VHH binders against q93235. Designs and how they scored, part 13

Target 1, 248 residues: q93235
Amino acid sequence: IFMKTLDPKVPRFYGKGTIIGVNPGVGYQPWLKERPDSTLIKYNLRDQKSYKAYLEQMKTYLTKYDSNATETRECGAGDSNDDLEKNPDALPCRFDLSVFDKGCSEKSDFGYKSGKPCVIISLNRLIGWRPTDYQENSVPEEVKDRYKAGSIAINCRGATNVDQEHIGKVTYMPSNGIDGRYYPYVFTKGYQQPIAMVKFDTIPRNKLVIVECRAYALNIEHDISSRLGMVYFEVMVEDKPVEEKKEL

## First folded at step 4 (VHH)

Design k27 (framework vhh_8k46_1)
Fold by ESMFold2-Fast, scan of step 4:
Structure k27 (fold): chain B 248 residues (1-248), chain A 122 residues (1-122)
Amino acid sequence: as target 1 above (248 residues)
Amino acid sequence: AVQLQASGGGFVQPGGSLRLSCAASGRTFSDYAMGWFRQAPGKEREFVSAISWSGGSTYYADSVKGRFTISRDNSKNTVYLQMNSLRAEDTATYYCAADSEYTWGSTYPDYWGQGTQVTVSS
């Protein structure tokens, strides 16, 4: 019993709720640890070596979702991780990557080869946090058509007027965003953080596009100065011939 | 992986200042978000502050905002906690921690350092 409530070898955070606010930050992948201060995703469609690092980072990130039946459980509509707060032996919901099989899976090179790159969007973990539903008439216009009660909608736009002109069509997977069944987050081994993917279907070639993605739920405030509820990154998909030096 | 050593604790009068250091050894320090947690006698361990991999984002518990400052020097593999205007309520053992995935410091870290005791008393 006491071995469950205290472990001096592995110090734990104990308590009800979290200390830092109730507003999660938003993260994205592929973020390259080799370039930690860069938010730029830049590659050349005609040079597979130019996007290899992004593909490897995406693959590495997604290995945490490899099936482990003993540490996770199947969850249907209406389920949640509520039992994790009450029962320390309860299993977290298993996250199914097959939802990304529409052009954002490993087999499709996450859209990079086709010039329709996919980006993972996730929320930072806050112990005990769960999304609160908007009232039906209060859903923000930009996510109204893709909002589902119990979930977190994602919307990505160009950060400036020029970027918005260039960003083109964006597809969201799942279409209604991050499913609330994977909340609340409770510290536990085997927890599978839910994610969404955003696919840039018609991003123009040879143009830098600055992207702003926001997460939407009633209890997510957007704070530009602290980057809460939102994230920025840049995408540049080049279509340039791979040239070698030609001897004259 | 990462090994962490916290230092800089001690006995201080209310209103005083202390600077805690957390030295990391091993490869990949710059890949980790770093945080400080504390545990007061008879209380649970609580979050104090966190700093992102690059140092571009910092987070603080409401009880320490405006008084504590977290910073890091990736060239020295060290994270710091500057504690100003210390109060009796800040008395605790302070732990540094590393985790590649959190920026808020409110999740369980991958690696923990040994604690350093801070006592604020008249």
Scores: ipSAE 0.000, ipTM 0.208, lowest interface PAE 11.1, mean pLDDT 79

Design k28 (framework vhh_8k46_1)
Fold by ESMFold2-Fast, scan of step 4:
Structure k28 (fold): chain B 248 residues (1-248), chain A 123 residues (1-123)
Amino acid sequence: as target 1 above (248 residues)
Amino acid sequence: AVQLQASGGGFVQPGGSLRLSCAASGFTFDDYAMGWFRQAPGKEREFVSAISWSGGITYYADSVKGRFTISRDNSKNTVYLQMNSLRAEDTATYYCAAGYWESSGYTDEYDYWGQGTQVTVSS
């Protein structure tokens, strides 16, 4: 049985914190503060109250991007946080949440109401760390169509063969992953941690699916025994009748 | 201005074939996933097929799997839909759509939509 070999209570976040030159850990949202040891995202499509806490956690997490808007700048494709060393008046790149406007925004209830739940994927802050490019012909097969030089690709799969059969279609935002312009990480006020979102478009109803997400760059190693460069969580989207109220 | 020009529709007998083309302009085509959707009168617009920005990943609706093939030519900014073994129920207006770095079976995930091309399968 898979759940006997993989601990469902594995931490939501991995890595050694803010240390230069080591492999970043991977984390996810939402997780509930009242259940900090749980990696289970479980809700009932017919009961809006069952997913309200997840929506609130997502909204709270994303508030930091609003708070730092005046302490950040807009960055184009050629920009990076290296400019902060060259120009002390330069601000960290602003992370634009509009990249999630395709079903993973607050306006879309992060896909929860439609049964296409979105999950935030993030990397640990390692001072001075930046993604290293794969060579053209060395990009891993599972991300080859979504890999962009200078960036970190994300791939999520079912953790077992059964989970992979059930996970269905997965959409990534941004499709090329986390853009390198937000790196290197600098320990400065106003830094906005870049994130990706993963949307589970066709996840089956009433089935527990164990998900493994990996971050891809040449200098991110995947170590199954220590779970580096990867994170596990479980999703269960229920479609069950709720208590009927006589007064609507 | 962004434009998606769909073409190649027409009348065909059951069992016949058609090739649809969608010529794109006004955006960085290579950064966009492309999709084909269809709509019959009085019905919702339904997903047909999608292709990733690189062409390496394709998606098909169950109703067209094994009969339709999506492809793209990034040097020509064009996406194609090869339709084989056509059936009366394939009769619809076919729309091409572009989604930034995403390929999806959902209409709300596409940024740009073309004018449709009519396909009629009848004896």
Scores: ipSAE 0.000, ipTM 0.105, lowest interface PAE 18.2, mean pLDDT 79

Design l20 (framework vhh_lunsekimig_d3)
Fold by ESMFold2-Fast, scan of step 4:
Formats: structure tokens, sequence, C-alpha cells
Structure l20 (fold): chain B 248 residues (1-248), chain A 121 residues (1-121)
């Protein structure tokens, strides 16, 4: 009898939200669909045609962030997508691309023309996954100066000792990596995947540099064979004369 | 225009089998990773199986060993072979095309309309 006077709101039961793997993979852009098996970013500073495809891919990837303004909300530092678990009518946090306006925007050709190319770093979508903070004294040394509680730090290094000597100065945007306010990921219309950009400020000309980027949070394990917690790609910025179609 | 059309759903007894198909058009099928999602009686959708352009597969634990994802690039079709079906496998099954590979951390950009699978008690 009491049950007949219950709230007329239909009970909402969410599925179990199975996560395929408990450790996120790391992806990068620009990755060209014409060469899906290639991890090489190679271009000649003196030949705009050599990097046009990379610029178009970066532009295409970033259009995802402007299509769902009405289905997202502005989030402050204290906000998160935790509201979506409690309130299904809540909107996911809007990702602001203006953080990349310091040399990694379309206006600056994502650094390609200046020989300071930018690379997008992202984590795959695992339903309900969120970063777990390191204890204060257990933050890995390589990200200690750029780690922020609630966020995922990114660190890119040369994959070998030789590559590390060649990689030069790397700038991260945002400096603290991927902000945790965009987590957890939920199946909601308008969800915007958070990203970071890595700018290669002083990469040498005419040298192939093999780069390894890792994402850092307590619950991220690094496994190259499963492509979890890390990603691998190569960068070669050439500065050489454009070859003629016909050789003599 | 990208189109994904699921078929093969139906009513089946526990322990039975069904084969779902996802017919694709409007893109270079062989170049993309493809996915099967399931939406059970709850409203939340879960990714249950994936197949990369190169043929690598992955499954959630609840279907591993029972379901097999495959693709036929010549027919622009992806399949989900479902064996040893259980009552909890009841739900809407969606195929999806990712813009990029799931394991590389990229989003899904296209979904089919879904096909209903009911496992009768």
Amino acid sequence: as target 1 above (248 residues)
Amino acid sequence: EVQLVESGGGVVQPGGSLRLSCAASGFTFSSYALYWYRQAAGIERELIASITSGGSTNYVDSVKGRFTISRDNSENTMYLQMNSLRAEDTGLYYCARGEYDFWSGYEFDYWGQGTLVTVSS
C-alpha cells in the first residue's frame, strides 16, 4: 500500500558500465588515415605541401570541440563530470581550446611552419574511469614539477639515450597535463574528450627522433605491447632544398 | 554519408546462438576500427567487442570466449557471432565506426540504429 504513493519518477537503472581494460591507452595526432600503420610525422620546412596533410588532420580532429556547445557547460577548477552520475540532466564539461593559443593553434599552423611542431595527446574513453592521485611523496620524478592532483601528467622523452639527447626542449599545454574535471567519461551526448598538446621547441633539423609519451596517474600502468598508458611515434623535421621533378 | 545497419537480432533460447551483421557504406571500410556496443535493460551502453583495421580483437570479460567479432572487407560487413547466450545478454546491439582505433584513445563518430536480441527464459 505505501509503495503506491512512491515518487512518480521512473526509477533509473544504469547498466554495469563495463570498462574494456582498467588502464587507458594513449593516442596522438596528427595520425594520417592514408597511412594508418605509420607512426611517422615527417616534413620539410621548405615545402608546405609536405606538412599540409598534418595541418588538415589537426584541424579536422579539433572540430569535435565546437559542434556541441549547447550540450556542454563551462566548468571551473572544482567541477567534474561526477555530476553526470548523480544528475542525468547535467551537462558534461566543455573543453576550451584557447589553452593551445601559445603556438599550437591553427593560426600558428600548429608550429609546423616554424619547425616547432605540436602533437595532440589523448586517453581512450573508458566508461567510468577517472585518474587516481599519487601520494605527495610518490609522484614520479619526471612529472613531479608539472603534476597536479586530480589530473593526468604527460611526459614525452626520447625513446633511446640518443633520441633523448636530440629531442630538445618540450613544452606541455596545459602545463599540468589533462585536467581531471573532464572525468569520468560517461555515455552522454556532447561529451568532449580532454586533450593535451606537446610542442617540440628545439627538435633538430634532418634527424629522426623517436618519441615515447606516457600518461601519469596512480591507476595508469605503462605497457607498450598493449598500447596502454603510453604511445610511441617518430618526428623528423627536415630543412633541405625541394627536389625537382626531373633530375639531370 | 556514413551508414551502419545492424541485422540478425531476434528471440533465442538460453544456450542458443545468433550472428549479428553490420553492413557499412559511405567510407573506406578496410581503413577503420569497428565496434559492437550493447545496451541492456538499463540505459547505459557498454562496449563489448572491438576489431581493428588489421584484425586485432578485444572483448569484455562477460562475453570473452562466447562471442567472436570478425570483419569481411570485401563485403563491407562486420559480424558478431554470439554463442552460449544467457538471459543477461538481452539488449539492443549497436555497431559503431570509430574515427580512430579504440586502443589509440580516439572517439567513436558514427553509430547504427541497433538490433534487438532477446534471450527467452
Scores: ipSAE 0.005, ipTM 0.213, lowest interface PAE 10.2, mean pLDDT 79

Design l21 (framework vhh_lunsekimig_d3)
Fold by ESMFold2-Fast, scan of step 4:
Structure l21 (fold): chain B 248 residues (1-248), chain A 120 residues (1-120)
Amino acid sequence: as target 1 above (248 residues)
Amino acid sequence: EVQLVESGGGVVQPGGSLRLSCAASGFTFSSYALYWYRQAAGIERELIASITSGGSTNYVDSVKGRFTISRDNSENTMYLQMNSLRAEDTGLYYCARDIEYGSYWSEDYWGQGTLVTVSS
């Protein structure tokens, strides 16, 4: 007896391994590997066991940033990975997780215990790819107030009109999105994939909300069928009584 | 050069055992969660076993108690010990490194697979 646990249609991802494309896909966490066909983040706020797997997945994902201090360098504003191809002694920029310390860190259980769950958003790695800036008057309205030249803005909305009414306030960390100093991506020892987190501050209890997140730069095209430049997932934060065997 | 190379598959009778190996190179092996998937003819790939960087394991119900996933960080190798094999276990077995939802196939570093045939 075999269990069906895969994402629909393997051919949707098969053949997307070529680095010829200039349009990155968007990934998210927590995505549970034991349920690879599911994009649902569902837990009961009153049952901490119901969200333990999501917390462990977030922790496991973020361990990628723990071990490479000697193979990376601290980068300030205006720095980039531009020299990695030309200078064999150059080190990639180190990604600082402290940017998530306002409600999306391990110390805050990534917001899950407080009903304000955080989700990691990342771009797939394309060798040599870097974000191209929008012209000043061409920045999409939905990211206009959070767009920074040299960076990739993230915007998450409800996928339908009903979902958009329910999604509520979303906080982005970093506020200006994924910083361009971590680009261009080169396949090198110590490279740290930059990420953003989105926090769902006022998502309603006991309602399924379908979320659409998009990444914004001039050279990112949004394509639903290929999942390029955008991603969908669902969030359901339940607030329901938990039956315990304490009484008998 | 990130590579995952599966080996250890073969033909075995029901009730037999096989040990699969996944040899990894080109990345910091100890820092990644690793997975065994399988694919039978006409069936989509399914995740059957996982092991985290910290050593925690998980299994689908159909293999729990029969299969054991393990890792040797000093050898950069992951294993799947398969006992009490059934006809339903027949398929191509793939190892995979930690995958991000929406990642392209090549970024997940799937191996070529190793064929397990359990013949009655």
Scores: ipSAE 0.000, ipTM 0.157, lowest interface PAE 11.1, mean pLDDT 79

Design l22 (framework vhh_lunsekimig_d3)
Fold by ESMFold2-Fast, scan of step 4:
Structure l22 (fold): chain B 248 residues (1-248), chain A 121 residues (1-121)
Amino acid sequence: as target 1 above (248 residues)
Amino acid sequence: EVQLVESGGGVVQPGGSLRLSCAASGFTFSSYALYWYRQAAGIERELIASITSGGSTNYVDSVKGRFTISRDNSENTMYLQMNSLRAEDTGLYYCARGTEYGSWGYTFDYWGQGTLVTVSS
């Protein structure tokens, strides 16, 4: 007696859906539930209504980080969620959104108003999973300057040579990617999934750019076929006149 | 020079079948993953099927059970067999090549020109 739901047609949800695995999938926001078959982020700089839904989705997604101090703890360097497995009174690390205050906060409309849109990148939760460090001489070239041991580096590029020419400058927050202190994931009350944001600083106007983002750790294999370790989406920032409201 | 050329598009009735081909030249075909994308009217593009160099395949949910991707390394050609076609399958279909197979998966560096599929009664 269930109402039929629309099957997801969005490629980012394709692949083996499992909570148990060795290689996490990568997700992004804003993804609009109203357009479940689209991975396109498209808006007009001159029309606030065209990006309102993206801003609302970003705000909604981030409400999960409104921390209750009694259900989370502040974590410094060297801390991790390892204690969650052994100690029933241990609290998960609180994820601090202030790391996004460099133009990817709600105060800056997540960069959308200025034509420098921000996109959230996250890993799917796998119980007990944690990143494994690369050896110093084995870090992939594209993340070498931003890799930190214990963390997951993020790299976004244009999916084709043309897209790479157009994508322009990309800023990562935090610069070293997703911090390992929020791992391992253990199913517990108050757990806050760590995220990164990617800001498209110089994306051109009126051009469709296909973006590929990859997550980097030794135990993350990239497989486009299974959507493991990577995600695709498209960005189009338009700069065109807004149609006037018709008088009735 | 690397080239990818799509063919096999056309007009077909709902419930019909088409087989698309992507003929490749200018590179070691067997070493690369290959992909089929579909473009709806406007600017949206959607990855619908992929095949790795090892033969592993994947599909977007809307085409699972209806479309089959395959490759023939001896002919340097990738195929998309499309069965039980629906009006919503209408679009421009194009193939793409992955670049960084030996490192950490794939990116795209070459795209075909596309072949048009129209499903109409």
Scores: ipSAE 0.000, ipTM 0.133, lowest interface PAE 16.1, mean pLDDT 78

Design l23 (framework vhh_lunsekimig_d3)
Fold by ESMFold2-Fast, scan of step 4:
Order: structure tokens, then sequence, then C-alpha cells
Structure l23 (fold): chain B 248 residues (1-248), chain A 122 residues (1-122)
């Protein structure tokens, strides 16, 4: 008999994004659920109402990190989630949002008000998956200066030559990308998904910039059609006068 | 308004076949990962099949080789072809959709269907 539905070795999967492959997809925020077909982040720097929805989406997304402290533990540099696969009493590492306090926090309106918008980058939750380190001499050039063993480096560039001329300076938080201490992912109470933020420090006004972000580890392949290891979105920061309604 | 609607459930004898459909409206589904779940009486809802935007598929062992998940992006519809049906396949079948950009926002999928009942009996 081949029925295994009640076997403890057959996992019950209820979480989103956790069973569809062994190579992680890449997601970003703010993505607005009311505009599901759009990857465009567009706002007018002079009109606070034009970026309110993006700020609300960012705040909503980050609410998951307000989890009860009793369901998580503080992890130092040498710690990891390694025990989660076999120890039912192990607690997952707490993800500290203070790493984004350099211009990508809620108090800074995630950089939107200052024309330096921040974008959250996250990886698909694949059960049991861990990043594999590059050999020292084989780290890709585009992340070489920011790569740290045990971590997943993030690199965002302009998707075309024109976009790359326009994208300007980009800052990554944490500077070394997504820390491997939060892996492997398992279905554990209180698990906190690690994220990175990308800040567009000098993105030009009134220009559409198409952005390509990639995640880097030896065991991450890049495939745009399946959203594996990479993602595209567009940014348009306008600086235009707000029109007053004409007298009737 | 975003909606997923399942159809194709019914009563079938052991060894028979059924094809379930999940029709999406209010969004373009080509970018979404799509899932079939089932729930039998007294058992928690179980993921049985998945299909990625690029066409990659995954199945739980109990249905592998008998069930085939597919998608038709031009019709905004996902299918589950169920062959060699067994009494233990009886249950409510749900489709779910997960945005490529919201995969980590919570434990629940962005969109769920209402469910369609499959009964395998003689």
Amino acid sequence: as target 1 above (248 residues)
Amino acid sequence: EVQLVESGGGVVQPGGSLRLSCAASGFTFSNYALYWYRQAAGIERELIASIYSGGSTNYVDSVKGRFTISRDNSENTMYLQMNSLRAEDTGLYYCAADSPYELYSGSEYDYWGQGTLVTVSS
C-alpha cells in the first residue's frame, strides 16, 4: 500500500511559497495587492498622498516581526537555526529591524519622503534550504566587495544600459545581504523570515528606471521566467508641482 | 474583485478519473504560483500539488504518478487531472494562488477558492 498521508515523514505544508522548488524565488516590497499586475513603484515627491499606499504596504509587511519574544531567541554571530529540523523545543532566531535604521525605517518613511526610496528584498521559503558559500576566488564581481561567507548577497542594477546609467548609487542593508543564521527554514512557530532592504540614494527625478535585483549564493540559479534568484520592478520618483483645482 | 472558482468535483467509482478546474478572475495569473489542497473529514488541509509560473511542478507522494497539475495562462485557469482515484482521495479540494512578490508576507496564500467536493465510492 502506498498511502502515506498520515506518516510523520510526509510533511503537511500549509505555508505559502515553501514547496514548489529547491531554488529560491525573489520577492520585493512594496507590491500593492490592489494592483496585482503592476511592478511599478511610482510617486510624486511633492505629493505625500502619492506614496501613502507604499508606506502602508511596507508597514503591513513588517508587522510580522512584532511577534511574541517568547517564540524567538536572540542569535549572535555564531548562532543559526540548525536545531529547528530535529529539536521541537528550539526557538528560531529573532530578526532585528534596527539594521534598517540607516534611512529605511518607518520613522524615515522608508526613504520615500526624501526621494531615496527603500525596497524590501526577500527569498522564497524553501523547507530545509540553506545558502552554499562561493569559493573565495569564485565570488561574482558584482557582489565581491559585499560578500560574506554564510550570507546571501543582493545586487540591484539597471535592467538595460540606459537604466544602469540612471539608477545611481544603491545602498544595501544589511551591507552583506541576508544572513544565513536564519536558515534553514522549517514550519516552526515564530519563524521570522530574513529580509534585506535596498535604498536608491541618487535615483533621478522624473525618469522611469527598470531595476533587476539578484540574490547570490553558489546554489542559487537565476531564471527570470520562474522568478528564481532574481526579480524585476520599476521605480519612478517624480518631482512635479501639485495642481490646484480651478475655480468653478 | 479577485476570485478563484473551483469546478469539476463529483462522485466517481474507484479507478475512475476527474478533472478539476480553478478559474481566476480579477488578476493576471501568469506570474502566480498555484496550488491544490485537499481536506478530508478529521484531517488538516494538505497541499497535494503545486505549479510555478515557469511550469515546474511538485506533488506529494500519495498522488504522484496519478494526478497531473497544469495551467493555461491564456484562459486564466489551473487544472488537476486525477486518474486512478481511490477511496482515500475523497475530500474537499481547494485551489490557492500566491503572488511572486508576496511569498513571505504571511502563512496564508493571497487568494483561496471556495472548494469543490470529490467523492470516490462504489
Scores: ipSAE 0.019, ipTM 0.401, lowest interface PAE 6.0, mean pLDDT 80

Design l24 (framework vhh_lunsekimig_d3)
Fold by ESMFold2-Fast, scan of step 4:
Structure l24 (fold): chain B 248 residues (1-248), chain A 121 residues (1-121)
Amino acid sequence: as target 1 above (248 residues)
Amino acid sequence: EVQLVESGGGVVQPGGSLRLSCAASGFTFSSYALYWYRQAAGIERELIASIYSGGSTNYVDSVKGRFTISRDNSENTMYLQMNSLRAEDTGLYYCAKSIETPYGTTWFDYWGQGTLVTVSS
C-alpha cells in the first residue's frame, strides 16, 4: 500500500551546501502571538497587569515539558537522541526544568516582579541536526569560560555600545548553555526541545535595552539577515506610578 | 511518512498563466502552514508565498498581485495560481510544510522534488 521513499527523521536535502535547514535559527520567549511583529518585552514593576501576559505565555510554553514517563526517558551525561533515528521504540531525553529554580521559575514569576526578567532561548528544530564541538583553542572569547564540549553556549550582549553599558550582569541557566544530549531532533511524539534561560540581573529602570543573543557551536553561523544562530529583542523595565481607573 | 508532490510546471510565454499543485500526504494537512519556494539558476532558494492553517496568506513583493496561493483541505492539496508571468519567474518551484518555532517563525519540514517553470521570451 505504502512505500517509503522519504524518511521523516532524515531531511531530504541533508548534506553539504544545503542553503536552508543546515544552520538553526534562535528563538526566544516570551513572544506574544497577539503582537507577532513585536520583539519588545516591556512592563512596569509596579503594575502586575503589565507583565501578566508574559508570565502566562511562559507558563503556557513550559507546559510542553510536563512529565510523561511513557514518552520520555532519563538521560545522563554522555547520552543522546542518536537512537531515535534507528530505533522506533527509543524514547527522547526528558528535559529537567529544575535547572531554572534559581530565579527563573514560576515561583519567582520568572524574575519579572523583582526586575530581573528571564528570557527563554531555544534553537529552531532542524531534523537530524546536532552541535559540533569547537577545538579547545578555537572557542570564542565571549563563551570560553562557559563552553562545554557537546553543548551549545549562549551569550547575550547589548546590540550597540549604549545598550552594552546598560545591559548589566547577565546570568545563564544552565551556565554551559543547551546540552547536546537532547540532539539530534527527530519527528517523535515525546521529543522535548532543550532550552536555556537568560536572566537580566541588573538591567536599569526606565531604559530601553536592545539585546543580541548568539548560540555557539562550530556548525552554527551567525547571520543577522537570515536570523540564523542569533536573535534580537528589546527589554524595558519601567518603575513608575500606576494610575488606577475604576469600572462602575 | 510525509510526502509533498509538485506538478503543473511547464513552458509559457511572457504574460501567460500556470497553476501549480502540491499534493500532500502523511500528516494532518489542515493543521499546518504551507509554502511555495522558488530556485532560479545561480540564485538562492527564495520563499515566494505562504498560506497558514487559518487561510491567511503572505507574498514577496515581486509576485504580489500576480500570484495567488490557496489550499483545499478536503483534497490535501495546495495551489499556486501564477498570472502575468515574467522571464524572472523562471525557476524550479518547491512545495514545503512548516513547523512552528518559539519566535513565531515558521520553518519547513520537507520539500518536494520541485516542478520546473520556464517563461520563454
Scores: ipSAE 0.000, ipTM 0.124, lowest interface PAE 10.9, mean pLDDT 78

Design l25 (framework vhh_lunsekimig_d3)
Fold by ESMFold2-Fast, scan of step 4:
Structure l25 (fold): chain B 248 residues (1-248), chain A 121 residues (1-121)
Amino acid sequence: as target 1 above (248 residues)
Amino acid sequence: EVQLVESGGGVVQPGGSLRLSCAASGFTFSSYALYWYRQAAGIERELIASITWGGSTNYVDSVKGRFTISRDNSENTMYLQMNSLRAEDTGLYYCASEYYDSSGYTEFDYWGQGTLVTVSS
C-alpha cells in the first residue's frame, strides 16, 4: 500500500510531540482531509448531505478496530500491555467499540442525526509511554468525579465564557476516560490505540461553540501550541430550513 | 511497495562515530515527521530522536549533544550522526516514518527492518 504525499504548503500538524519530557499530543475526529486547515464541525440537522462526510470519516477511522482474534486478546481490569515486548507470544489488548453503543455508534450515526454529535478523542502514540496516576489528593477538580487510577480522564469545556455557557451537557464514553490497560504502546502487530468519545447532548442550535478538550494524567502537561495534552475544535449544529433554488 | 531501509550500522570502539541512513522508497518524506528508535537486548524499544517536516528536532537525554538527526527531502533520506559512542548505545536502530491521518495527528505507519550498532573493544 502506497501513502499519499502531503503538500508541505498545506500541512495541518507537525510531529508527534517531544521525546524530552515525553508528553502526548491529542487528536480528534471527525477531521476532514479535504479541509485540513479547518477544525470546524458544522452541519444542518435538516440536511443529511451536510453531515455525510463526517459520518464517512468516523466510519473510516473506526475500521482499524475490526476484530482479529489471532492478533489481539481480551483484557480485563488490571491487565496491561506490559508483556508485549518481553513475551513473543503476548498479544495486545482488544479495544471494545461497544462502550460507544449509548448514542455514539455507527448505528446511531454517531449522534449527528439527533443533534447530539460525538467526537473521538485520542492520544498520539509514544513508544513506551503510559499514564502516571495522580495522588488521591491531587486529582484536578474538573475530573475528580470521573477519574479512575490507571486511566486518562478527558474533560471538554467551552473555550471562552460564552462558549462555556453554551456548550451544555457533555457525556464521556467510557465514563472514566481512556483505560490504561492499552498502555504502554509498543510497536507490535495488532496494536489497537484506545480512544474516548465525547457526546454533546444539549449543544444549542444555530450557535458556534468553541470547544477545548484536555487529557489528564500526572505525566500529561497541557500546551496547545505543541498539541500536547489538549486540542481545540468548533461545533455548529444548525437547525435551518433547507434552501431551495428557485426554478424558473 | 513502500519501504524504509536502514544502513550504516556496524562495530565501533568506544568514543567512535557512526552515521546511520534511512532511505525511503515508494513514498516521499517531504510532509512527514521521521524517527529513530533503538532496542537494546532485554530492554524495551525506545524513541531516541525525531525530526519534523519543518526541521525541528528532539532527543532523549542520554544521546543529546552526541547524536544529530537530519533529513534530506530531495534525496528522500534521513540520517543519524552518532558521535562519542558508548557501550550503552549498543542495539538495533530502527527508522520510522509517520503520516497525517484523518484526525490530524500522526501515527507510525512505516518502519525499517533495523540496523545493528555494536560499541565494543
Scores: ipSAE 0.000, ipTM 0.201, lowest interface PAE 11.4, mean pLDDT 79

Design l26 (framework vhh_lunsekimig_d3)
Fold by ESMFold2-Fast, scan of step 4:
Structure l26 (fold): chain B 248 residues (1-248), chain A 121 residues (1-121)
Amino acid sequence: as target 1 above (248 residues)
Amino acid sequence: EVQLVESGGGVVQPGGSLRLSCAASGSIFSINTLYWYRQAAGIERELIASITSGGSTNYVDSVKGRFTISRDNSENTMYLQMNSLRAEDTGLYYCAADTWSGYEFGSEDYWGQGTLVTVSS
């Protein structure tokens, strides 16, 4: 009878096609369906046509947050999706896109026109999964100043020493990462996958930068081969004259 | 439009067997991970089995060794072979397909309408 006290600490199966001990994979946008094997975000600041596909993909991705307000609720800092596991009438927390209004909204062309492109970072949905907090003294140095208990911190760096020299200033929205109030994920109508955006404020022109983004919580391990807890992509912001009649 | 349709549910005695089928319109099966969920009266849907596009399978502990998930990509059909059925296996069984594609994690999964399995003593 006392065996019941062990069940909540060791869930048996909590992921889509995964077993105990796996952690969430990390995805990013804009990833273009017409170029599925490419992780390269490359465009020319002087050629609006060169980034149109990225803007359309970002807009398409964010359409999923146009869900009816009656299927979601507003959540404060102390709220979470804990009730969804026990109460079928509970509503999932509404994800508010206005947190991206500081240069990563559709009105700002997601920063592309200004050479400060924004990238969406997301975690896949694992049923029953939630972030667990680092101990005060165990928060990784790279996220210590932006880590908030109950949340998932995001950190993006240059993948190599050269890329890190070039990546420049990066702004995170929300500043404390993905808020834990949107967890745990359970099957429920109207669930809104929380996301973060990363803005590359000072990425250099005409340089390829390989970016590594990691998600941070005590129960997230990093393994790029399985896309668990981390993801790689490349950014190339060109500033070159538009070559009209090049194909003529 | 992609749709999933379950079939094969019914009433069976404890220890009996049933084979559930999930048929899909379109070509989703070749790239997606496929799932069987179960919903018993008064509780939320529980994921019980999954199969990846490459054929890797996973099961919740209560059905391991008794249930077998399989897929036929040429027929756009997924199966759940259920053996040694128990009263606790009673519920609505739903198939689902992940919208996971490349680096995009979908906000919605494709779901079937459910098929009822009743294991009675």
Scores: ipSAE 0.016, ipTM 0.354, lowest interface PAE 6.2, mean pLDDT 78

Design p20 (framework vhh_podentamig1)
Fold by ESMFold2-Fast, scan of step 4:
Structure p20 (fold): chain B 248 residues (1-248), chain A 119 residues (1-119)
Amino acid sequence: as target 1 above (248 residues)
Amino acid sequence: EVQLVESGGGLVQPGRSLTLSCAASGFTFSDYPYGWYRQAPGKQRELVAAITGGSTLYADSVKGRFTISRDNAKNSIYLQMNSLRPEDTALYYCARDIEYGSWYSEDYWGQGTQVTVSS
């Protein structure tokens, strides 16, 4: 079995016909701008400096959610961004980061220090796109226990059988995935892109694991060659001694 | 550092044509999809046209009138706008997205170029 290196230069989305009905790409963080051709998240548990860049990227990404309350509104289960296209005074739904407080917050160093790293999963922003519900009896088996009507379920697995043996337990936040109240996307001041986080609770030490994450809704097609509705990245959590640099 | 610079806007009469250009620098141009967006007075910003390596996509309001193209050798994207209507009056933006990030920055958008269609 050979491990595949990933190329982030593959086009993020592939248009077919109308803007409505385009299949969104899936993105992840932390992805480092200075290494745009790398999808590897690699760090050593014993060397805090080895994961500092990932923590800073996560913090930088999440800064956009520090929006003023006057630029966003609180949304209930039945709400959506439907009014944003017709009404310039309508406010986008506020995204609450507290859903990540169970080990994927900044206070927990996004799980990196504890060897349970968290990864942000998001759908690329397509104007006017919204998720379509599966029929009750057609929800894919791998997300059936976590699927909620109106939402986009996320499932991450090992990309090969060996990776799947190694990936271990994965926790999803929110448990039901990305809520549809944040759709459709419209380019507007104060828009807060919804995200999910995936926590790798029991990923083994000193092993490279290739991860495949898929987003699930009736109108999301999965295409490996174009990477539509899915994304790949690699995780390597090392536990290796390093010489501590003494302060002078 | 990513930079996108739009040009080619102006004041034109209905039924005329304009070509918008977007010059990109600070990254490997051929690796990314690009889009043209516009924001009309009193409306939300909307995607007008998008181009990847293998496909193009158009908003229903411009299909058959606008054509997006790219020139990887010149690090440029173009929007050919035919049969312009007063409804096409807007500030037009060129945009690049980061693959695998779904993250947008104001640095990944150009400053915009104004198109005004009026008699």
Scores: ipSAE 0.000, ipTM 0.221, lowest interface PAE 10.6, mean pLDDT 78

